# Ledger of designs, part 8: VH-VL binders against Sulfopyruvate decarboxylase subunit alpha (comD)

Target 1, 169 residues: Sulfopyruvate decarboxylase subunit alpha (comD), of Methanocaldococcus jannaschii (p58415)
Amino acid sequence: MRGSLAIYNALKDSNIDFICSVPCANLKNLLKLIEEDKNIINIPATREEEAFGICAGAYLAGKKTAILMQNSGIGNSINAIASLYKTFQIPTLLIISHRGDLKEQIPAQIPMGRWIEKLLDVCEIPTYKPKTPEEAYKLIKYASSYMYKISYPVALLFDALYWEYDLEK

## First folded at step 16 (VH-VL; from j4 with heavy chain L101M)

Design b3
Fold by ESMFold2, look of step 16:
Structure b3 (fold): chain C 169 residues (1-169), chain A 118 residues (1-118), chain B 112 residues (1-112)
Amino acid sequence: as target 1 above (169 residues)
Amino acid sequence: QVQLVESGGGVVQPGRSLRLSCAASGFRFTSYGMHWVRQAPGKGLEWVAYIWYEGKNKYYADSVKGRFTISRDNSKITLYLQMNSLRTEDTAVYYCARDYMGFWFDYWGQGTLVTVSS
Amino acid sequence: DIVMTQSPLSLTVTPGEPASISCRSSQSLLHSEGWNYLDWYLQKPGQSPQVLISLGSERASGVPDRFSGSGSGTDFTLKISRVEAEDVGVYYCMQGLQTPYTFGPGTKVDIR
């Protein structure tokens, strides 16, 4: 849980109070921590583009938002990122589980796993890749400030090795 | 790991132009803003210019506004400083520095010397 | 523009003794998020500047524990608990709160 706990604590300490998520396996422990926290509004979404829409509305209502997804969710949200977030300068924090790369066994996951960093570059989303729970904590705190400085999403990309910290005490 | 290498310095006459380059490596260049900072011989540090990660938002010190242009080419992983209408007071070592998420300058190049003298 | 001042402008310190450098800004560097946008850089002789302390008090990676930063708002201090020969150079504070970003005039630290 050390990996997910560091992310959760950083979101809490950054005053993220509105989270929209599309569940996936690597996010399971993190989502459990968030679901049990009464001080965070947690909205499960069925699709990632919906999560972008919900968080844009929450931001305009005064919330500090994060979106939790796996990397394929960027691919199905490009229009919302461009026409809503870039156009109207909306910040949000993207917590992205990076599938389809390191240790991936499912062939259908591989193209998006290899493309995600280029897709984020095309979307002009600054992207950081924490390697350890300590780094994740600090990068989330900094990114939560930076997204307001640039008025746009900031992404943190967590590879398969990061989630192995959830197997530690 | 992270490396920043400036080039393009030299001796030029007042009123002329010079373009500095900063070659970057070892990090996701497209996720970081960049700065130019200069230091006149025997003097302190002076911030010169800042460009956001996406290359569109730019900021300048008053001393260089209208004469200097910061730019970047994300495909070449290179930062530039176009210096026009150079003056003797522009004589300095010019450093490029990486912006750490709008907080501080975490990596600096070794600098390139610009001397403006007749 | 935010004006940064430092004192003293020059120090000579016996090796192993402490040193203290003050930095003051013309307006508060404390952001509503709780961050102080004050950084300390060291420029050793013949070298580029390097960050020592960020955000008032956070030591950069690889920086020895003998360096510490403190203060908030408009008044900040860099302390070196035991000065070593490798610490010789010019120490600059910088505000990173808003453009134009501004440095203090520097404090030259020498050993005897």
Scores: ipSAE 0.873, ipTM 0.929, lowest interface PAE 0.6, mean pLDDT 93
Fold by OpenDDE, fold request of step 17:
Structure b3 (fold): chain C 169 residues (1-169), chain A 118 residues (1-118), chain B 112 residues (1-112)
Amino acid sequence: as target 1 above (169 residues)
Amino acid sequence: QVQLVESGGGVVQPGRSLRLSCAASGFRFTSYGMHWVRQAPGKGLEWVAYIWYEGKNKYYADSVKGRFTISRDNSKITLYLQMNSLRTEDTAVYYCARDYMGFWFDYWGQGTLVTVSS
Amino acid sequence: DIVMTQSPLSLTVTPGEPASISCRSSQSLLHSEGWNYLDWYLQKPGQSPQVLISLGSERASGVPDRFSGSGSGTDFTLKISRVEAEDVGVYYCMQGLQTPYTFGPGTKVDIR
């Protein structure tokens, strides 16, 4: 679980203490690590826009938040991002598994895989795409600070190749 | 690979205008703030301007405020510096530099020389 | 504005010997989380500046381990454990805490 472990460690070292997640296959190992950490509040959501709402509340309560979701979640949450996060300048870290792109075998995932970066641009969410666990760790660490500087979400987009690190180690 | 290439430098008379460009490649341009930094001949580095990744928030050094305008076209992956009312003191090599999430400047262009002389 | 100073302004070093450059800021650059908004840049002759150290002590990618940054608050030091010919150039510290970003005057390092 080298890939997921790097993300987890970065979240911990960044003092992320509140996470809302919508489960997906790529995030299973990371979610397991998070669930085992009793110092992190992890709230599962049924829909990504719900996750954004929950995290906004948590932020207002003094938490440092992150949302774990698939890229489809951005599509499902555009209005929440606009009406809450953009309007009220709410920071949060977005850990996004990129489906519908590299090595994708499910046709229904492909359109969102192609649209996600454009959608993130529309939302004006700075987005970074780590290629290695080491890079992921650093990007998350700095992104967790940057989100407060810009008072807005920062996204880390993880493609299928990244999650293969979990298979190797 | 990350690459920044400045252009638009040249020799101009005081009071004239000049527009610099910085063509970026090799990275997601829309996710990075950008800076202009200049260096007068034989002198040190001087920060000039900063623009956020989305192109709305801009900051300037007092020495150029009201005369220079930093902008970007994310669709063209290009950073600009519009320099008006140029002065002899503006003579310098102008570098564009990438902002790493509001911390340091991790990549620099090779610079373009602007010479303001009568 | 935050004023940055450096000492010495010039340094001549024998290859293999250590070098030390001091940087001082007029205001504290310390973040609540423990890092400092202080970067070190090297400009080799005829080249563009390049980052060596960020956030006071973080060595940039590709930078040899003979370079190290230390200090906190208002006093910082860049150390080169053993200077090599390729280390010749002008070293600048920069505060990234607030606009305007300000550089030190630079320290010119030469080899004997």
Scores: ipSAE 0.943, ipTM 0.965, lowest interface PAE 0.4, mean pLDDT 96
Fold by ESMFold2, fold request of step 17:
Structure b3 (fold): chain C 169 residues (1-169), chain A 118 residues (1-118), chain B 112 residues (1-112)
Amino acid sequence: as target 1 above (169 residues)
Amino acid sequence: QVQLVESGGGVVQPGRSLRLSCAASGFRFTSYGMHWVRQAPGKGLEWVAYIWYEGKNKYYADSVKGRFTISRDNSKITLYLQMNSLRTEDTAVYYCARDYMGFWFDYWGQGTLVTVSS
Amino acid sequence: DIVMTQSPLSLTVTPGEPASISCRSSQSLLHSEGWNYLDWYLQKPGQSPQVLISLGSERASGVPDRFSGSGSGTDFTLKISRVEAEDVGVYYCMQGLQTPYTFGPGTKVDIR
């Protein structure tokens, strides 16, 4: 659980108190840790664009937000990112499971897996790729500050190898 | 393997222009802000300019405002400093440096010397 | 502009002995988020600067444990527990809180 635990602890230590998530397999352990924390509001969403909308509202209400998703969710959220987050300068932390790249078994996932970094660049979202639980902890803490410095989302991409740290006892 | 390499320095007369380049490699250039920092011969470090990762937000030291322009080209993975109306006090080694998420300068180039003299 | 000062401006240390460098800012560098926006850089002879300590006390990657940073607000200290030959150079503190970013005047460290 080292991978998910490091992310969870960093979110806690960064005072993230509102999370909107679209479940995916790699996020299962992280979501369980978050669900057990009564100090974090966790709202499941059906689609990632909905999560962007919910977190924008939560931010305006004074919450410090993060969105948990698979990378394909960026593709269906571009309008919300542009029209809401860029336009109104809204920070949020994007915790993204990177599908369609390393070790991907589903052919339909591959195009978005290869495009995601360029897509985030088009959206002007700074993106970092933690490789270890220790890096993830530090990068989340720095990113949770940086998103307020730029008043805009900051993304962290976690590849398939990262989630293998959850297999450690 | 982060690497920053400045170029474009040289000897120029006062009032002339010079463009410095900083070639970047080994990291996601589009996710990092960049700085120019200069060091006059025998002197300390002076921050010159800062550009955000997206290339739209720019900040300058008072000593160079209106004369220098920082810019970046993501397709060439290169940072620039356009230096107009050069003065003798602009004589320095110019470094580019990577901005680490608005906190500190984590990587620096080797520097390029600009000499402004008659 | 935030004025940065350093003390001493120069020191010579016998190899293996400790060294201490002070840095003061004209206003607090502690942000409401809890970070001190003070960094330490080392410029070795003939080289470009390199970060040693960020945010007052965080050692940069690959920096030996003999380097430590402490302090908060306006007063900061860099300590080298046992100076080695490769530690020779000029040490600068820098505030990263607000533009224009400003450096201290530097402290030249040399060995006897």
Scores: ipSAE 0.877, ipTM 0.930, lowest interface PAE 0.6, mean pLDDT 93
Fold by ESMFold2, last read:
Structure b3 (fold): chain C 169 residues (1-169), chain A 118 residues (1-118), chain B 112 residues (1-112)
Amino acid sequence: as target 1 above (169 residues)
Amino acid sequence: QVQLVESGGGVVQPGRSLRLSCAASGFRFTSYGMHWVRQAPGKGLEWVAYIWYEGKNKYYADSVKGRFTISRDNSKITLYLQMNSLRTEDTAVYYCARDYMGFWFDYWGQGTLVTVSS
Amino acid sequence: DIVMTQSPLSLTVTPGEPASISCRSSQSLLHSEGWNYLDWYLQKPGQSPQVLISLGSERASGVPDRFSGSGSGTDFTLKISRVEAEDVGVYYCMQGLQTPYTFGPGTKVDIR
């Protein structure tokens, strides 16, 4: 659980109090930790673009937000990122499970896995790739501040090797 | 392996222009802001300019505002400082430095010397 | 502008002995999120600066344990528990809270 626990603890220590999520396999343990925390509002969404909309509203209501998703969710959220977040200078923290690259065994995941970094660059979203639980903790703390400095989303990509830390005792 | 290499320094007369470059490698350049910092001979460090990761937001020290322009080309992975209307007071070693998410400067180049003299 | 001062401006230390450098800012560097926007850089002779301590007290990667930073708000201290020959150089504090970012005047550390 070291992987998911590090992310969860960093979100808590960064005062993230509103999370919108679109579940995927790699996020299971993290979502369980968040679901059990009574001090975090957790809203499951049916699709990623709606999660962006929900978190924009929560931000305007004074919440510090994060969105948890698989990388394909960026592809179906481009319009919300441009027309809402860029236009109105809205910060949020993007916790992204990076599928379709390292160790990917589902062919349909591969195109978006190869495109995600270029898509984030097109959206002008600064992106960081924590490799260990210790690095993840620090990067989330820094990113949670940086998103307010730039008034815009900051993304963290977690590859398949990162989630292997959840299999350790 | 993060690396920053400045170039373009030299000796010029007051009123002339120079363009400095900082070639970057070993990291996602498109995710990091960049700074120029200078050091006059025998003197301390002076922050000069800052550009955000996307290349659109820029900030300058009062001493260079209106004369210097910071810019970046993310496709060439290069930071620039266009220095116009140079003065003798601009004589310094110029360093580029990587901005760590608005907190501190985590990597610095070796510097390039600019001398403004008659 | 936030004015940064350092004390002393120079010091000579016998190898193996401790050293302490003070840095003060004209206004608080503590942000409401809990970060002190104060960093320490070392410039060794003939070299470019390198970060030693970030955010008041966080040691940069690869920096020996003998370096430590403390303080909050307007008063900060860099300590070297035992000075080694490789620690010779000029130490600068810097505030990163707001533009224009400003450095202290530097403290030159030499070995006796």
Scores: ipSAE 0.869, ipTM 0.927, lowest interface PAE 0.6, mean pLDDT 93

Design b3
Fold by ESMFold2, fold request of step 17:
Structure b3 (fold): chain C 169 residues (1-169), chain A 118 residues (1-118), chain B 112 residues (1-112)
Amino acid sequence: as target 1 above (169 residues)
Amino acid sequence: QVQLVESGGGVVQPGRSLRLSCAASGFRFTSYGMHWVRQAPGKGLEWVAYIWYEGKNKYYADSVKGRFTISRDNSKITLYLQMNSLRTEDTAVYYCARDYMGFWFDYWGQGTLVTVSS
Amino acid sequence: DIVMTQSPLSLTVTPGEPASISCRSSQSLLHSEGWNYLDWYLQKPGQSPQVLISLGSERASGVPDRFSGSGSGTDFTLKISRVEAEDVGVYYCMQGLQTPYTFGPGTKVDIR
């Protein structure tokens, strides 16, 4: 659980109090930790674009937000990112499970796995790729500050090797 | 391996122009802001300019406002400093440095010398 | 503009003895989120600057634990518990809170 625990602890220590998520397999342990925390509002969504809308509303209500998703959700959300977050300068922290690249066995996941970094660049979202639980903790804390400095989303992209830390004790 | 390599320095007369380049490698250039910092011979460090990761937000020291322009080409992974109306006081080694998420300068290039003399 | 000062401006140290460098800012560098935007850089002879300490007290990767940073707000200290020959150079503090970013005048550390 070291991988998910480091992310959870960093979100908590960064005062993230509103999370909208679209579940996927790699996020299972992290979502369980968040669900058990009574001080964090967690709203599941069926579509990632909906999560962007919900977190924009929560931000206007004074919440510090994060969105948890698989990388394909950026593809579903481009219009919301441009028309809402870029236009109105809304910060949020994107915790993204990167599927469709390292160790991917499902063919339908591969195109978006290959495209995600370019897509984030087109959206002008600064993106960082933590490799270890220790790095993830630090990067989340810095990113949660940086998103307010730039008034825009900051993304953290976690590859398949990162989630293997959840298999360690 | 993060690398920053400045180039374009040289000797130039006052009133003329010079363009510095900083070639970056080993990191996602499109996710990091960049700075120029200079050091006159035998003197301390002076911050010169800052550009955000996306290339649109720019800030300058008062000593260079209106004369210097910071820019970047994210497709060429290169930072630039256009220096116009050069003065002898601009004589310095010019360093490029990577901005670490608005906190500190975590990597610096080796510097390029600009000498402005009549 | 935030003015940065350092004391002393020059320091000669016998190897193995401690050294202490003070940095002061004209206004608080403590941000409301809890970060002190004060960094320490070392420029060794003939080299470009490199970060030693960030955010008042965080040692950069590869920096020996002989170096420590402390302080908050307007007053900061860099300490070297035992100065070695490789520690020779000029030490600069810098505020990163707001533009224009400003450096202290530097403290030259030399060995007797």
Scores: ipSAE 0.871, ipTM 0.926, lowest interface PAE 0.6, mean pLDDT 93
Fold by OpenDDE, fold request of step 17:
Formats: structure tokens, sequence, C-alpha cells
Structure b3 (fold): chain C 169 residues (1-169), chain A 118 residues (1-118), chain B 112 residues (1-112)
């Protein structure tokens, strides 16, 4: 689980202590690591929009937050991002599994896979795409600070190739 | 493969205006803030301006505030520096540099020379 | 504004020998998260500046391990363990804590 472990370590070292997640296949290993950490509160959400709401509340309560979701979650949450996070300048880290792009076999995933980067631009969310676990660790570390500088979400987008690192042990 | 290419430099008289451009390529431009840094002949580096990734938040050195305007067109993947009321002390090589998440400048262009002289 | 200073302003080193450059800031560059907003840049003759060290001690990608940054708060040091001909240029420290960003005056490094 080299890929997921790198993300977890970066989150931990960045003092992320509150996570809201919408489960997906690519995030399975990462979620397991997070759930085993009793110092991190992990709240599963039924919808990504809910996750944004929960994390906003947690932030206001003094937590350093991250949201784990698939790229479709941006589409499902765009109004929440606008009316809550953009309006009230709320920082959070977005760990996004990029579906519908590389090696995608489910047709219904492809449109959002193609739109996600443009949607993130529309939302004015700075987005970075790590290629290796080492790069992921560094980007998350810096992004967790940057989100406070800009008082807004910062996104890390992980493609299908990245998650293949979890096959390495 | 990250590239920054400045253009628009030249020789101008004091009081005139000049617009510099910085064409970016090889990275997701919309996710990075950008800086202008200048260097007078035989002198050190001087930070000039900073613009956030979305193009709304801007910061200037006192030496250029009110005269220079930093801007960007994300659709054209280009950074600009509008320089008005130019002075002889504005003579310098102007570099555009990429901001790495508000920390350091990880990539620099080759620079473009601006000469302000009578 | 944060004032940056460097010492020495010029240094001539025999190839293979070590070099050390000091940088000072007028106020602490240490952030609450433990990072120092201090970068080192090298400008080789006829070239654009390039980052060597970020956040006080993080070596940039592609930078040889003979370069190292140390220090915290207001005092920082760049060290070159074994100076090579390709290391000739002007070294600048820069604070990235707040605007306006400010550079040190630069240290010119030459070889004998």
Amino acid sequence: as target 1 above (169 residues)
Amino acid sequence: QVQLVESGGGVVQPGRSLRLSCAASGFRFTSYGMHWVRQAPGKGLEWVAYIWYEGKNKYYADSVKGRFTISRDNSKITLYLQMNSLRTEDTAVYYCARDYMGFWFDYWGQGTLVTVSS
Amino acid sequence: DIVMTQSPLSLTVTPGEPASISCRSSQSLLHSEGWNYLDWYLQKPGQSPQVLISLGSERASGVPDRFSGSGSGTDFTLKISRVEAEDVGVYYCMQGLQTPYTFGPGTKVDIR
C-alpha cells in the first residue's frame, strides 16, 4: 500500500485531525489506515456535498480538515463550494481519486473524468497531480499549509496510475 | 518541461509605458501564483509583484506600487506586467517566476530587458 | 519590511574546498508549523536564478547533495561541501514569509 501509505503519512504529518470521506474503491486502503488512527476523526458521508458541510463545521470548531472523495464529488458539491467555502473562505484539503480518465472502463465515469480539471478551475481550487508517492507526500504537506494561506480548498488529484502503487509491497 | 518565456522588453523614455508578457507552458497554469522579479544591471534581485493563481489577489513592491499592474489571462496561459510612468531606476532584466504554493519560486524565465533612458 | 543580509558578499574558493554563506533576516522567518520561509537561489553567469534550497533546508530537485541549508529563525547558512567550477555565480537568500518578498544582497562565489 505504498501509495495510500504515503498519503496517510502526509496527512498525519500535516496534523490533519478531521476527515470526511465518501468511500470509493481507490480510497479503500487509505480509509483503512485513517480508521486505524484514533487521533483522526473520520466521518463517512453519504454524499460529497454533505462532506463539505461537515468539514466546514469541523473547521469552525478548530479542526484541520480533509475530504476524501472521487472526482464526481466536485460535480455533486459545486454549489456547496461556491456558497459556503468560497463565500466564507474555508480551507480544506481535497484528496480526490480521479476516475473516468486513465484505464477507465466504466463509460459513465468518463465525462466527469474529462471535466474535473475544468470544474476545479471554475471553482478556483488550485489542483496538483502527484505521480509518485514521494511527490504525493510533499504536495500534501505543502498544500495543507497553502490552504490556510489562500483560505480556500486545495486539491490533490490522484489518477489510476498512482493507485497502482498500492499493489507494491 | 515547465517553461516561462518573457517578452515585451525594450528601450523606452522616462514617463512612457510598457507591457511585459510571460508565456507559460508545461504545467497547470491555473494552479500557480506568479511573480515578477527584476534585476538592475550589475545589481541584485528585487521582487516586484505577486499575483495569485486565480488572478484576483495582487501584491506590489513599494517601488512600483501605483505604477505597475500585474495581471494574468489564464485562458491564454500568460502573465502580464503593465508598467506605467517608467523611471530610469526601473531599468532591469525582468523575470517571471512560478510560485510554489506560496513558498518559493521554483521556475524562472530567461528574463526580458527593459531600459528606461532619455 | 524584512531586511535580508548576507556575508560575505564575495568569496573565492579553491576547487574541492568547502564554502559557507551566511544569511540573516531582521525578523524571524520561523512559522508555527516549524518551517522557515528562507530560500537560497543561485544565479550562474548569464543565466536566470534557480532555486537551490527551500524552507531553509529542503534541497530542490536536481540539486547536488554537496549543497545544504541550515539555520532557523533569523540566522541561516548555505554550505557547499566541495566547490566545483559549475558552482560559480551569485547566491541569494530570500524570505518568503510575507510581502514584500525581499532578497539578500547576494554573495558572489568565484574559484581560484
Scores: ipSAE 0.943, ipTM 0.965, lowest interface PAE 0.4, mean pLDDT 96
Fold by ESMFold2, last read:
Structure b3 (fold): chain C 169 residues (1-169), chain A 118 residues (1-118), chain B 112 residues (1-112)
Amino acid sequence: as target 1 above (169 residues)
Amino acid sequence: QVQLVESGGGVVQPGRSLRLSCAASGFRFTSYGMHWVRQAPGKGLEWVAYIWYEGKNKYYADSVKGRFTISRDNSKITLYLQMNSLRTEDTAVYYCARDYMGFWFDYWGQGTLVTVSS
Amino acid sequence: DIVMTQSPLSLTVTPGEPASISCRSSQSLLHSEGWNYLDWYLQKPGQSPQVLISLGSERASGVPDRFSGSGSGTDFTLKISRVEAEDVGVYYCMQGLQTPYTFGPGTKVDIR
């Protein structure tokens, strides 16, 4: 649980109070922690583009938002990122599970896994890749401030090895 | 390992131009802003210029505004400082430094010396 | 521009004794998010500057715990609990709150 706990604690300590999520296997422990927190509004979405829309509305209502998703969700959200977030200068924190890379067993996941960093660069989203729970905590704290400095999303990309910290005692 | 290596310094006459480069490696260059900081011989540090990670937002010290241009080429992983209308007061060691998410300068290059004299 | 001052400008310390450097800013460096945008850099003789303390009090990686930063708003202090020969150099504070970013004049630390 160390991996998910570090992310959860950093979101709490960064005053993230509105989270929209699209479930995936690697996020299950993190989603459980968030669901049990009464001080965080957690809205499950079926599609990542919907999550971008919901969080834009929440931001305009004064919330500090994060979106939890797997990397393929960037692919179905490019229009919302460009037409809504870039156009109207909306910050959000992207917590992205990186599928289709290290240890990937599903062939259909591999193309987006190889493309995600280039897609984020095309979208002009600064992207950081925490390797340990300690690094994740610090990067989330700093990214949650940085997204307001640039008035735009900031992404954290968590590979398959990161989630192995959830298996530690 | 993060590395920053400046180059392009030299001796030039007042009124001339010089272009500095900073080659970066060991990190996602496209996700970090960059700074130029200078130090005149025997003097303290002076911030010169800042460019955001995407290369579009730029900021300058008043002493160089209108004469210096910061730029970057993300495909070449290189930061630049174009210095026009150089003055003797611009004589300094020029450092490039990585911006840590708008907070502090976490890595610095070794510096390149620019001498402006007749 | 935010003006940064340091005191003293020069300091000679007996090895093993403590040292303290003060930094003041002309405006508060405390941002509404809770961070103090004050950093400390050390430039050892013949070297590039290196970060020691960020955000007023956070020790950078690899920096010995004999270095500590404190203060908030306009007044900040760097302390060295027991000065060693390797600590010789010029110490600069810097504000990172707003452009133009500005450094203090530096404090030269020498040993006897």
Scores: ipSAE 0.867, ipTM 0.923, lowest interface PAE 0.6, mean pLDDT 93
Fold by OpenDDE, last read:
Structure b3 (fold): chain C 169 residues (1-169), chain A 118 residues (1-118), chain B 112 residues (1-112)
Amino acid sequence: as target 1 above (169 residues)
Amino acid sequence: QVQLVESGGGVVQPGRSLRLSCAASGFRFTSYGMHWVRQAPGKGLEWVAYIWYEGKNKYYADSVKGRFTISRDNSKITLYLQMNSLRTEDTAVYYCARDYMGFWFDYWGQGTLVTVSS
Amino acid sequence: DIVMTQSPLSLTVTPGEPASISCRSSQSLLHSEGWNYLDWYLQKPGQSPQVLISLGSERASGVPDRFSGSGSGTDFTLKISRVEAEDVGVYYCMQGLQTPYTFGPGTKVDIR
């Protein structure tokens, strides 16, 4: 689980203490790591829009938040991002599994896979795409600070190749 | 690979205007803030301007406020510096630099020379 | 504005010997989360500046481990354990805590 472990470690070292997540196949290993950590509050959400709402509340309560979701979550949450996060300048870290792109076998995933980067641009969410666990760790660490600087979400987008690192070790 | 290429420099008379461009490539331009930094001949580095990744938030050095305008066209992946009311002291090599998440400048262009002389 | 100073302004070093450059800020660059908003840049002759050290002590990618940054608050030091010919140039510290960003005057490093 080299890929997921790097993300987990970065979240821990960044003092992320509140996470909302929507289940995703690629996030399975990461979620296991997070669930085993009693110092991180992890709230499962039924829909990504709900996750954004919960994290906004947590932030207002003094938590440092992250949302774990698939790229479809951006599509499902665009109005929440606009009316809540953009309007009220709420920071959060977005850990996004990129489906519908590289090596995708599910046709229904492909459109969102193609649209996600443009959608993130529309949302004006700075987005970074790590290629290695080492890069992921670094980007998450700095992104967790950057989100406070811009008072807005920062996204890390992880493609299918990244998650293959979990097949190692 | 990340590349930043400045252009638009040249020789102009005081009071004139000049527009610099910085063409970016090799990275997601829309996710990075950008800076202009200049260096007068034989002198040190001077920060000039900063623009956020979304192109709305802008900051300027006092020496150029009211005269220079930083902007960007994300669709063209280009950073600009509109320089008006140029002065002799504006003579310098102008660098564009990428802002790494509000921390350091991790990539710099080769620079373009602006000479303001009567 | 935060004023940055450096010492020395010029340094000549024998290859293989260590070098040390000091940088001082007029205000603390320490963030509440433990970051020091102090970067070190090197401008080699005829080249553009390049980052060496960020956040006081973080070595940039591709930078040899013979370079190290230390310090906190208002006093910072860049050290080169073994100076090489390729290290010739002008070294600048920069504060990134607040606008306007400000650079030190630079330290010119030459080799004997």
Scores: ipSAE 0.942, ipTM 0.965, lowest interface PAE 0.4, mean pLDDT 96

